# Ledger of designs, part 2: VH-VL binders against q08179r182to404

Target 1, 223 residues: q08179r182to404
Amino acid sequence: KLIEIRKKTSEFLHETLEESNLITYNTIENAEKKQKFLNFFRKLYSAKEGKIMTFQHDEISAIAQMFKNDSVLDNLSRPQLAAMSKFMSLRPFGNDNMLRYQIRSKLKDIMNDDKTIDYEGVESLSQEELYQACVSRGMKAYGVSKEDLVDNLKVWLELRLRQKIPSVLMVLSSTFTFGGLPKENYSKAFSPLAEKKETKSKYDDLLDLYYDGILQVLSSIPD

## First folded at step 12 (VH-VL)

Design j3
Fold by ESMFold2, look of step 12:
Structure j3 (fold): chain C 223 residues (1-223), chain A 119 residues (1-119), chain B 106 residues (1-106)
Amino acid sequence: as target 1 above (223 residues)
Amino acid sequence: QVQLVQSGGGLVQPGGSLRLSCAASGFTFSDYWMYWVRQVPGKGLEWVSTISDSGGRTYYADSVKGRFAISRVNAKNTMYLQMNSLRAEDTAVYYCAKEGRSWGYFDYWGQGTLVTVSS
Amino acid sequence: QPVLTQPLSVSVALGQTARITCGGNNIGSKNVHWYQQKPGQAPVLVIYDDSDRPSGIPERFSGSNSGNTATLTISRAQAGDEADYYCQVWDSKTHVFGTGTKLTVL
């Protein structure tokens, strides 16, 4: 039942994200960041069928850090806010402001829990705690091994705590990793360090997957 | 203007107790995790304790676990460090510190409070 | 027991560039922060997240981090830069400070 709700809300968000202006060029604080933004999106929008554009993880993180949770939430319609709430296992009710407050409160709770988990260690969580932590973050958890749940959480902690990807973008990215990436994908994330390895770990593959999800969110932003 | 004002230090005998206070202003105190960091005079810095924004989570360096208790009263914009069973090696300047805008660093520090543990 | 090793002291001529290193195994995978502490004062954040400057820190302070070494660079050193400098990381489960470096401006 949860899977059904998440599939429906993910599909709705994927179809409607381009209707929302999640960030505006003019609000970016300095000329260097503005230039990074322009270069990134020109490269992103130049991608076409038959040619895949590749982006380094650090490159994606720098752009993602320009987003603000409140600005993104202010630019989502009520149906989008309701879909996001349902994806996050919240009970949507009230007007737009109440929905935004509920989402902000949940995102803050998840961030505090992220810090707690990193203090205590992901390995210290029980199967039930791992399951709930992954579910609350929009990850697939039913039928997933404990080792895979640990790797998913470690990827989340890396992105949230070290790479400082905004919480709203993390949740939106989860809709793509949970609900499926588009079949026609013209952009791909990579890490130069991971590409040097003889074999990539499951963690490295998951990290690439989540960065690809972030790229999908960014690709939905109108020019 | 962010400010952290400390009080409560002093001289105490081994086995004794002290309570340090850190009064915050210039920011929404209840939104931030807070920290204690200490420094033996003329030596380096050592993390001592962490408290979550609500006060529901607390963490301690191994050297102080079971002896120190961090707490906060958000309505008073104040956090505390209760230090019990004090030892000579606890002698240090104690700083309170505020979490930064992102995780992992301390953007504002109090002025420091000297705690001396000796007979 | 993570250890962030810094040189005990670094000397720099007035107007020259000082480099203070912070060594740790694979420190390049962590966010490194730097604090300046003048005698009798609390530490002051001068660099966070490897290379970012807080408001009020002059741009002659810069940072880098790769491999096993993070570096704080102070160009055009001034007498007022004379201080102790500490690196610091969040290293899952614990906050770790470097051993500290005394910078002397000659």
Scores: ipSAE 0.780, ipTM 0.908, lowest interface PAE 0.9, mean pLDDT 88
Fold by ESMFold2, fold request of step 13:
Structure j3 (fold): chain C 223 residues (1-223), chain A 119 residues (1-119), chain B 106 residues (1-106)
Amino acid sequence: as target 1 above (223 residues)
Amino acid sequence: QVQLVQSGGGLVQPGGSLRLSCAASGFTFSDYWMYWVRQVPGKGLEWVSTISDSGGRTYYADSVKGRFAISRVNAKNTMYLQMNSLRAEDTAVYYCAKEGRSWGYFDYWGQGTLVTVSS
Amino acid sequence: QPVLTQPLSVSVALGQTARITCGGNNIGSKNVHWYQQKPGQAPVLVIYDDSDRPSGIPERFSGSNSGNTATLTISRAQAGDEADYYCQVWDSKTHVFGTGTKLTVL
């Protein structure tokens, strides 16, 4: 039931994100960041036109960090907020402002949990705790081994705590990694350090997958 | 204007107890995780303890686990460090500190309170 | 326990550029923060997340982090920059400070 709800809400969000302005260019802090934004999106739009373009994890993170949770939420329609709430296992209730409050509160709870988990160590969580932590973050957890749950949660902590990807983008990215990346995806994330390894780990592959999810959110932004 | 005002230090014998306080103003105290960091005079900095925004989660450096207890009263914008079974090695200046805008650093610090543990 | 190694001291001529290093295994995968501490005072944050400046910190202060070394750079050194400097990271389960560097402006 949860899988079905998440698939439906993910599809709705994917279809409607291009109608939303998740970031305003003029609010970007300085000229250097504005230029990075323009260069990145010109490259990204070239990938949409059938060119195969690759992006380093660091450049994706730098762009993602320009987004603000409140600004993104303020620019989502009520149907989008309701879909996001349902994806996050919240019961949507009330007007736009009540939905935004519910989502902000959940995002704060997840962030506090992220800090707690990193203090205690991912390895200290039981199978059930790992399951609940992954489910609450929009990850597939049903039928997933304990080792894979650990790796998924470690990737989440890396992105959220160290790479500082905004919580709202993390949840939107989860809709793409949960619901499946588009088959015609012409952009790919990569890590220069991971590419130099003789054998890439499952963790490195997962990290690429989640950065690809972030790219999909960014790709949905109109010109 | 963020301010952290500390009190409660002093001289105590080994095995004794002290309670430090840190009064906060200029920000929404209940939204932030808070910390204690200490410094032996003439030496470097050492993290001591962390408390979550609600106070429901606490963490301690191994050197103080079981002896120190961090707490907060959000209605009073105040954080505390209860220090029990004090040892000579606990002699230090104790700083309270506030969570930064992102995870992992301390953006504002109190003025420091000297705790001296000596016979 | 993790160790962030800093040189004990660094000297810089007035108006020149000082560089203070913070060494740690794969520190480039961590966010590095820097504090200035003058005698008898609390530490003051001067750089966070490798290269970001808090409000009120002059643009002369900058930071970088890659591989096994993070660096605090202070251009156009002034007498008032003479202080102790500490790097710091969050390193899963614990907050780690560097060993500290005394910067002397000659």
Scores: ipSAE 0.767, ipTM 0.904, lowest interface PAE 0.9, mean pLDDT 87

Design j6
Fold by ESMFold2, fold request of step 13:
Structure j6 (fold): chain C 223 residues (1-223), chain A 119 residues (1-119), chain B 106 residues (1-106)
Amino acid sequence: as target 1 above (223 residues)
Amino acid sequence: QVQLVQSGGGLVQPGGSLRLSCAASGFTFSDYWMYWVRQVPGKGLEWVSTISDSGGRTYYADSVKGRFAISRVNAKNTMYLQMNSLRAEDTAVYYCAKEGRSYGYFDYWGQGTLVTVSS
Amino acid sequence: QPVLTQPLSVSVALGQTARITCGGNNIGSKNVHWYQQKPGQAPVLVIYDDSDRPSGIPERFSGSNSGNTATLTISRAQAGDEADYYCQVWDDKTHVFGTGTKLTVL
């Protein structure tokens, strides 16, 4: 039921996201940040069949931090806002401004819950609390072990609270990690530290997956 | 212009109680988590307590847990610290502080209120 | 509990560059914040998230964080920069402040 809704809304967002201007180069105030933006997207646009481009987590984070939730939401069409609302388990209602308000309100609730979990510790959550926390953030939770739910939530907290990835990008990234990455995916995220390990942890794999989702969102921005 | 104006300090005997107030203006108070941080005279800073934007979640340093209670009344733009069972080691300047635009730091501070616990 | 170690004092000649360190195990994986406190005054945020400046803080103030050390750098030191400086992180369910550094401008 929820899975079906999320798959359908993810597909719609994937098909339409490149029609939206999620960020405008001119709104980037810092010349250094503008250069990082240009270098990043030049590399990203170079990705093609036959040459897979790889991106460190830190460089992806630096670009993601340039986005603002309100600006992203303002550039989404009503059908996109409705799809995003449904993906987030909201009951879409009203005009564009009402939908944006509902989404912002939900994102604020999730951020407050993120802070709460950080104060209390992920390990303090019951199985049911872990399940609800993961579901509310757009993660697959059905049939997932408690240990994996903990790792999923820890990845979310790292990205949202430490790496400061905007909440809207986190949700959009979830549509790619939940609905599946495209079959032709020429851009890959990696962590130099995780690449040094003899065996990568489930946490490290999940981090890569979420950063791959962020790369997909960024890849949808027109040239 | 963000302002945090504190009141309620003073001299109290060990075992006594005080209530500190922090009146906020210049921002939407109900959107932000709030904090108390203290400083023993001539020494460094110590986090004391945190309260969520709605007031539904409260957190305390181990040194004060069970004795101090943080609260807020969003309609009055005011946060409080109820300090009970006071000890000599609670003697400090107490600052209220506002959560920054992102997580984990304090972007604006009140002027400080001295609490002295002495017999 | 984590310990953030700062030198007790740092001296800098007027117009020169001061560097104040904040040491902690794997502090480079944390977001480090810096506060300036002048005598009799409340702390003032001067750097947050390692290297970001709040509005109204001169560009002379900068920060960096890697490995086990975060550093607050004050270029072209002025007499008005003389103050106590504290680093701070969020770690292990608590807000941790450094031990504090008195900056003296000679």
Scores: ipSAE 0.764, ipTM 0.906, lowest interface PAE 1.0, mean pLDDT 88
Fold by ESMFold2, look of step 12:
Structure j6 (fold): chain C 223 residues (1-223), chain A 119 residues (1-119), chain B 106 residues (1-106)
Amino acid sequence: as target 1 above (223 residues)
Amino acid sequence: QVQLVQSGGGLVQPGGSLRLSCAASGFTFSDYWMYWVRQVPGKGLEWVSTISDSGGRTYYADSVKGRFAISRVNAKNTMYLQMNSLRAEDTAVYYCAKEGRSYGYFDYWGQGTLVTVSS
Amino acid sequence: QPVLTQPLSVSVALGQTARITCGGNNIGSKNVHWYQQKPGQAPVLVIYDDSDRPSGIPERFSGSNSGNTATLTISRAQAGDEADYYCQVWDDKTHVFGTGTKLTVL
């Protein structure tokens, strides 16, 4: 039933994200960041059938860091806020401001838990603790091995704590990694360091997947 | 406007105890993780302890585990470091520090409190 | 014990550019932070997350980080920049500080 709620809310969010302005060009901090934004989205919008565009993880992170949680939440409609709340296993009620407060409170709880896990080590978590940590972050956890749960959580910590990807974008990205990426995907993330390895680890593959999810969120932004 | 005001240092014999205090103002204290960092006079910086925003989680450098206890009272905007079984090697200036806007760094520091462990 | 290696001292002529390095294995994969400490004072954050500047820190302070080396750059050095400088990362369940560099402005 949790799976079904997450599938339905993910579908709704995927279909309606283009209706929301998650960031505005004029609010970007300085001219250098504005140019990076422009270059990135020109490249992203040039992706099409027969011309697959690839993006380095650092490129994606730099753009994602321009987003502000409160600005993104302010630009979501009430049905979108409710869908996001349900995806996060919250009980939505009240007006838009109450929904935003509930989401912000949950995101703060997850961030504190992320810091706790980073201090104690992902390897210190029991299988049940790993399961709950992954589920609370919008990841698939049912039928997933302990080793794979560890890798998923390590990827989350890398993106949230080290790459500083805004929490709201992480949740929106989770809707794509949970429900699967679109089959017609003309944008793909990669890491030059991981491509230098003779064999890529499961961690490396998961990191690419999560960055692909972030790319999907960014791709939903209107021209 | 952010201010961390420390107190509680001094001279103590080996095996003795001290409690350091760090009073915070100019920010919402209960929203931030807090830290103790020490510096041997004329030497570099060493992390000592971390406490979560609620106080529910505490972490320590190996050199002080079991001897030092970090705590906080959010209603008083104050953090503490209880130092027991003090050794000569604990002689240092102790700084309290505030979590930055993102993870992993210290954006504001207290003025420092000297702790001297000597007979 | 993990250690971030810095040169013991760096000298710079007034008005010139100083560069202080922080060496560590694969430090480019970590977020590097920099602190300035003047004699008798607490450290002050001057750069965080490799290259970001807190409010009140002049634009002549900048940072970079790649490979095994992070660098703090101070352009148009002033007498008031004379201080000890420390890099810092979060690594393996601990906060690690560099060995410190004394910057002298000639």
Scores: ipSAE 0.780, ipTM 0.911, lowest interface PAE 0.9, mean pLDDT 88
Fold by OpenDDE, fold request of step 13:
Parts: sequence; structure tokens; C-alpha cells
Structure j6 (fold): chain C 223 residues (1-223), chain A 119 residues (1-119), chain B 106 residues (1-106)
Amino acid sequence: as target 1 above (223 residues)
Amino acid sequence: QVQLVQSGGGLVQPGGSLRLSCAASGFTFSDYWMYWVRQVPGKGLEWVSTISDSGGRTYYADSVKGRFAISRVNAKNTMYLQMNSLRAEDTAVYYCAKEGRSYGYFDYWGQGTLVTVSS
Amino acid sequence: QPVLTQPLSVSVALGQTARITCGGNNIGSKNVHWYQQKPGQAPVLVIYDDSDRPSGIPERFSGSNSGNTATLTISRAQAGDEADYYCQVWDDKTHVFGTGTKLTVL
């Protein structure tokens, strides 16, 4: 039942994200960044139109970094906020502002926890700690091995702390990555290019999945 | 504007103690991790200690573990470094620093405080 | 344990371009940050996350990072650019600084 709930929540978010304004283009101060932003989304829309477009992890990261937690949250609808809250294992209540506050608070906690984990090492966490860490970040944790939880969290930290992906996008991405949605729901028209590694590890696969999720989130941003 | 104003330091004998203070303004102090970095005169920079936003987590360089204690009082927008069992090699200018907008670097620094450990 | 190596000194003529390197094993996979320090002053962040520039830092300052070398580039060097420059990374659960480079403007 939990899996079904997650799936439904994920589906709902995916269906409604396109209606949200996740970023205001005009808030980008740097002209070069603006151009990169435009080029990226032009490429993305071309992909939506059926052109085969490939995206590098670096370019996805670069664009993702232009988003801010507050800006994204301010533009989510109530149902989206509620869904996001649920995905983050929050109990949504109150008005929209209250929901945003709860999410912001949780994101703040996660951000601090990320730093803590990075200082202390993912490997130092107990199974219960790993479980809670993954759950709070919207990852599937129930029935997942400790090894997989560790890998998931490592990928999360890489994207959050090294690639500087905003937490809000990471959580939303988790809905794609761990929502249990059929792969058919993902546009085949655009995909992140996997880095040419001779041998792909589970870690690498998870990394690719997250980038795919991020790309899906970004693709939901209207012109 | 972000400001970090340091106080404390001075001359102390080996085995002695000092406490440094760093008063922060111009930003929400309680939302940021804070750091101490030191510099031996004429030498490079060395990370000393980290404290989390709430002060619940603290981390230290191996060179100062067990001797130094970082703390903060968010209500006062102030961070501290208690230095005990000081050694000659602890002689340096100590800087408080603020976490950057993203992770892993320091965007603002205090003016520095000289700590001299000498007999 | 991780070591970031910088040249001891770099000289540049006024108006020319200075390049300061920071070497480290696979440093290209890390985020490199740069600080400027003038005599008797605290360090000032001039580049973060390889190539991002803080507000107030001139566009003359730029950064790149690939392979085993990060580079701070200072175009149109001015007398005021004379300072010590330090690279820095987060690595192996610690903050690591480079050895520092003295930039002289001729």
C-alpha cells in the first residue's frame, strides 16, 4: 500500500509540475547564465518536439544550480505542496504558507544533515540512520539493503554537495527516481549522457537515474 | 553587509588557555555553519574547526582535537573558540569564517586575531 | 593527506594576464575555491566552485578546473592585484588549502 501511495503521489506531482513556474528567468543576474538557461530549455523543448537530444550531466547540473528552494516552493500549488510534503514524510496541514514553511524547515534539516553525514561519512551511519536519511529525502528505503541505502545517499550527497543541486529539485527528482513509475513515462526524446565508464557500478546507475529525474523536473518548467 | 568581528587572543605561555570570539552581523547567523581557520605568520592557511548551524555538531583538525572547543550562541550572533593546552605550534593568526552560499568554502572572513604561544 | 601545490610566485606585467595554477590528484573532480590575501589583511574569496565569482569581484578574475590542475586567471592585471592567492578544496572530510602563490605585478 505504501508503494502504491508513493506511486500515486509521484504521478500526481509529475502531472502537475508542468503547471508550475519553478523559476523566474528574470531573476538570473548573469547574462551568460541567462543564455545558458535559454539554450538548455530550447534544447529541451526540441527534444519534446521529437528531436533526439542528449544532455550531459554537467549541463544539467549547471541549469539546476540556477534554481532556488524558495523560488520553487513559492510557485508550487497546494496539491503539489501537499504531495511533496507526503513524499518527505511530513504531515501536511494548514494553509499554503504553512505547508511551504514545513517543507522549507524539512529541507533545512536535510541540508544540515547532508553536511553532517559528509563530515562523518555515510559508512558511519547505522542502518536505522540510513533508513531515516533516505526516507526524509524521498527515497525508497523499506526493504532496501544497507548497501543500497549507502549508495543512494552517496549519490544524493554528490549531487547536493558537489554538484550543488538544490534540495527542492533533488526531492522532486526522487519522485521520478523512486516513485516506481514505469519507464515509459519518461521521455525517450531526451536523456542524460552517461559518462563513458568502462564498468558501471550501481552507484553510477543511481547517479544516472537522478540526473534523469532532474532532467524530467526541469522539463516540466513552462516557457 | 556581512561582518565578522573578532576579539580575544594575545600572548600566552605554553600550556595556557585563550578564548577567541567572533561576532557576526549582516546575515542570519543561525542559518550558517561557521569555521575557524588559522595562518602561521608567513605561511599558508589551515582549517581548524567547524560548527554546525545549531552548534550541535562540531569538527576539528587532528592538530587541535582534544584541546580546542568551538561553540556558538546564536541568540548573541557569536561564535567562540576555546583553546586549551596551547603549544608553540598553535601560534598563528586565527580567522573566523562564514560558510559560503554553497558547501565547502568560506565566503567571508573576520579580520583575524593573533595568538602567540611563547615562554 | 591531500596536497594542493601552487607555484611559489608568479609575475605579470601591468595590463597582462596572470595564471596561477593549483595542482592536485584528480582535482578536476572537486570544487576549487580561490582566495586573495593582501599583506596584513584577511583572505577574500575571489572564485568559488571552480569558476563562479562572488559579487563585487571584477570580471577580470576567472577560474577553471580540469584533470589535475585548477587555474585562476587574472586578466588585465592591476597593481592592486598583487597579493597571495590560495586555492582550496573540500576533500577527505577536511578543508585543504594550497601552498599559496605570491603574485607580483610589474
Scores: ipSAE 0.883, ipTM 0.961, lowest interface PAE 0.5, mean pLDDT 91
Fold by ESMFold2, fold request of step 13:
Structure j6 (fold): chain C 223 residues (1-223), chain A 119 residues (1-119), chain B 106 residues (1-106)
Amino acid sequence: as target 1 above (223 residues)
Amino acid sequence: QVQLVQSGGGLVQPGGSLRLSCAASGFTFSDYWMYWVRQVPGKGLEWVSTISDSGGRTYYADSVKGRFAISRVNAKNTMYLQMNSLRAEDTAVYYCAKEGRSYGYFDYWGQGTLVTVSS
Amino acid sequence: QPVLTQPLSVSVALGQTARITCGGNNIGSKNVHWYQQKPGQAPVLVIYDDSDRPSGIPERFSGSNSGNTATLTISRAQAGDEADYYCQVWDDKTHVFGTGTKLTVL
């Protein structure tokens, strides 16, 4: 049931996300960041069939950090807020401001849980705790091995706590990792260090997948 | 206008106890994780303890586990460090500190309280 | 537990650029924070997340972090910059501080 709800809400968000202005260029805090933003999106918008563009994880993180949770939520329509809320296993009710409050509250709870897990260690979680931690973050968890749940959670902690990817972008990215990337995908994330390895670990592959999800969210910017 | 005002230090014999207090103002105290960090006079800084925003999670450096207890009362905007079974090596200036806007650093510090453990 | 190694002291001429290093294995993959501490005072955060400045910290304070070394850079050094400086990271369930550097402005 959860899978079906998440598929439905992911599809809705994917179809409507380009209609929302998740960030406005003029609100970016300084000229240096504005230039980095422009360079990134010129490269991203040049991607097309026959011209695949690749992005380093650090590039993607720097751009993602320019987004603010409150600004993104303020620019989502009520149907989008309701879909996001349902994806996060919340029960939406009330007006737009109530939905934003519910989402912010859940994101705060997840952030506190992320910090707790980082202090205690992912290895300290039971199978049930791992399952619930992954489910609450929008990850596929049913039928997933304990080893894979651990890797997924470690990737989340890396992105959220160390790379400082905004929580709202993490949730939106989860809709792409849960619901699937677009069929036509002309951009790709990579890590120079992981590419030097003779074989990538499952963790490295998951990290690329999550960055690809973030890249999809960023590619939805209309301007 | 964030302020952290500390109290409760002093001289104590080995094996004794002290309780440090840290009174907060200028921010929503219940939204932030809080910390104790100590400094042996003339030496460097050492993390001592962490407490979550609700107080439901507490963490300690190995050197103080089982002897120190961090707590908070959010209604009073106050954090505490109960120090038991004190040792000479616990002699230090103790600072309370506030979590920054993101994870892993300390953006505001109290004025420090000297604890001296000597017979 | 890793120790973040800093030089014991660094001297800089007034108006010149000071660089204080913080060494650690693979520190470039971690977020490095820097604190200034003047005699008899509490530490003050001057850089967080490698290169970000809190409000009230002048632009002449900057930070970088790559490989095994993070660096705090203080351009146009002033007499008021004379202090002890500590780096700090989160690493493996604990907060780790550097050994500290005394900056002397000549």
Scores: ipSAE 0.776, ipTM 0.910, lowest interface PAE 0.9, mean pLDDT 88

Design j6
Fold by OpenDDE, fold request of step 13:
Structure j6 (fold): chain C 223 residues (1-223), chain A 119 residues (1-119), chain B 106 residues (1-106)
Amino acid sequence: as target 1 above (223 residues)
Amino acid sequence: QVQLVQSGGGLVQPGGSLRLSCAASGFTFSDYWMYWVRQVPGKGLEWVSTISDSGGRTYYADSVKGRFAISRVNAKNTMYLQMNSLRAEDTAVYYCAKEGRSYGYFDYWGQGTLVTVSS
Amino acid sequence: QPVLTQPLSVSVALGQTARITCGGNNIGSKNVHWYQQKPGQAPVLVIYDDSDRPSGIPERFSGSNSGNTATLTISRAQAGDEADYYCQVWDDKTHVFGTGTKLTVL
C-alpha cells in the first residue's frame, strides 16, 4: 500500500511538474551562466524532439546548481506541495504557505542532517537511522538492505554536498529514481553520461540513476 | 553586512585556560554552522572545531580534542571556544569563521584573536 | 589526511597574470576553495567550489580544478594582490588547507 501511494504520488508529481516554473531565467545574474542555462535547455528541447542527446554529469550539476530551494517551492502548486509533503513523509495541512513552510523546515533539517552524517560517516548510522534518513529524503527504504541504504546516502551526500545540487531538486529527483515507475514511462531521448569507468560499481550505477532523475526534473521545466 | 567580531585570548601559562568569543551579525546566525580555525604566526591555517547550527553537534581536530570545547548561544548570536589545558603548540591566532552558502568552505572570518601559551 | 601542496612563492609583474597551484591526489574530484590573506589580516574567500567567485571579488580572480591540480589565476595583477594564498578542501571528515603561497607583485 505504501509503495502504491508513493508510486501514485510520484506519477502525480511527474505529470504536474511540467506546469511548474522551477526557476526564472532572469534570476540568473551571471551572463555565462545564463548562456549555459539556455544551451542546456535547448539541448533538452532537441532531445524532446527526438534527437539523441547526451548529457554529462558535470553539465547536469552545473544547471542543477542554479536552482534554489525557495524558488522551486515558491513555484509549486498546492497539489504539488501536498504531494511533495507526502513523499517526504509529512502530513500536509493548512494553506499553501503552511505547506511550503513545512517542506522548507523539513529540507532544512535534512540539510543539517546531511552535514552531520558527512562529519560522522554514513557507516556510523544504525539501520534505523539509515532507514529514517532515506525515507526523509524520499528514497525507497522499506525492504532495502543496510548496505544499499548506505550506498544511497553516500550518493545523496555526493550530489548534495559535493555537487551542490539543491535539496529540493534532490527530493524531486528521488521521485523519478525511487518512485517505482516503469522505465518505459521515462523518455530515453536523453541520457546522462558517466565517466567511462571500465567497471561500473553499484555506487556508480546509483549515481547515474540520480543524474537521470535530475535530468528528468530539469526536462519538466517549461520553455 | 556579515560581521564576526572576536574577543578574548591573550597570554596564558601552559596548562591554563582561555575562552574566546565570536559575536555574529548581518545574517541569521542560527541557520549556519560555525567554525574555529587557527594560524601559527608565519605558518598556515588549521581547522580547529565545528559546531552545528543548533549547537547540538560539535567536532574537533585531533590536536585539540578533549581540551577545547566549542559552543554557541544563538539567542546572543555568539559562539565560544573554551580552551583548557593549553599547550605551547596551541599558540596561534584563532579565527572564527562562518559556513558559506554551500557546504565545505568559510565565506567570512573574524578579525582573529592571538593566543599565546608561554611560561 | 589529504595533503595539499602549494609553491612557497610566486612572483608576478604588474599587469601580468599570476597562477598559483594547489596539488593533491585526485583533487579534481573535490571542491577547492581559495583564500587571500594579507599581512596582519584575516583570510578572505576569493574562490569557492573550484571556480565560483564571491560577491565583491574582482573578475580578475578565477579558479580551475582538474586531475591532481587546482589553480588560482589572477589576471592583470595589481599591487594590492600581494598576499598569501591558501587552497582548502573538505575531505576525510576534515578541513584541509594548503601550505600557502606568497604572491609578490613586482
Scores: ipSAE 0.883, ipTM 0.962, lowest interface PAE 0.5, mean pLDDT 91
Fold by OpenDDE, look of step 12:
Structure j6 (fold): chain C 223 residues (1-223), chain A 119 residues (1-119), chain B 106 residues (1-106)
Amino acid sequence: as target 1 above (223 residues)
Amino acid sequence: QVQLVQSGGGLVQPGGSLRLSCAASGFTFSDYWMYWVRQVPGKGLEWVSTISDSGGRTYYADSVKGRFAISRVNAKNTMYLQMNSLRAEDTAVYYCAKEGRSYGYFDYWGQGTLVTVSS
Amino acid sequence: QPVLTQPLSVSVALGQTARITCGGNNIGSKNVHWYQQKPGQAPVLVIYDDSDRPSGIPERFSGSNSGNTATLTISRAQAGDEADYYCQVWDDKTHVFGTGTKLTVL
């Protein structure tokens, strides 16, 4: 039942994000970054039009870093905020500002928890702690082995703390990564991320999936 | 503007104790992790301790574990370093530092406080 | 445990470009940060996350990181750039600083 609820919530978020102009980005710091931003989205839209386009992890990361949690949250609709709250295992109530506040508060907690886990090590967490950590981040946790939870959390920490991906994008990306949703047709137009290693580990595969999720989130940004 | 103003320190005998203070201003103190970093005169920098935003989590370099205690009072915008059982090798300039906007570095530093452990 | 190796000293002529390296195993996979420290002063962040520059830091300062070497580049060196420079990373559950480099402007 919990899995089904998460799947439905993920589907809702997926559908609404694709149809909405919800994601705002930071003011571009300089001309070079602006050009990079524009080029990325031109490439992304070309992919949406059916052209086969390839994206690198560093390329995705660079663009993702141009977004801020507050800017994104300020542009989410009420249904989206509510869905996101539920996906994060929150109890949504109140007006839009209250929902945003709850999400921001939870994100702040997650951010601090990420640092704590990084200092202490993912392996130091109990199974219950791992479960809760993954659930709060929108990851599939029920029925998942401890080993897989550890790997998932490690990938999260890499993207969040090392690659500096905004937490709001990470949570939204989790809906694509762990929601069990079929990849949209345009996602197939995204050539496998160029960082193809001859021998991919489970970790690498998960990392690729997460970047695909981030890319899908970014693809929801209108022209 | 962000400011970190340090106080405390001085000369102490081996086995003695000192408490350092770091008063923060210009930012929401309670939202940031804080750090202590020390520097032996004429030498490099060494991380000493970390404290989480709420103070609920503390971390220490192996060289000071069991002897130093980091704490903070957010209502006072102040962080502390209690140094006990001081050794000659603890002689250094101690800096308080603020975490950056992103993870893993220090964007602002205090002016430093000299701690001298000598007989 | 991890060690970041820097040259002990680097000299640069006024107006020329200085490059300070920071070596470490697979440092390219980490975020490298750089600090400037003048005599009797606290360190000042000049580069973070390999190549990002804090507000107030001149554009003359730039950073790069790949493979086993991170580099701080100071173009159009000025007399005021004379200082000690330290690289730093977060690694293995600890903050690690480089050995430090003294930059002399001639």
Scores: ipSAE 0.872, ipTM 0.958, lowest interface PAE 0.5, mean pLDDT 90

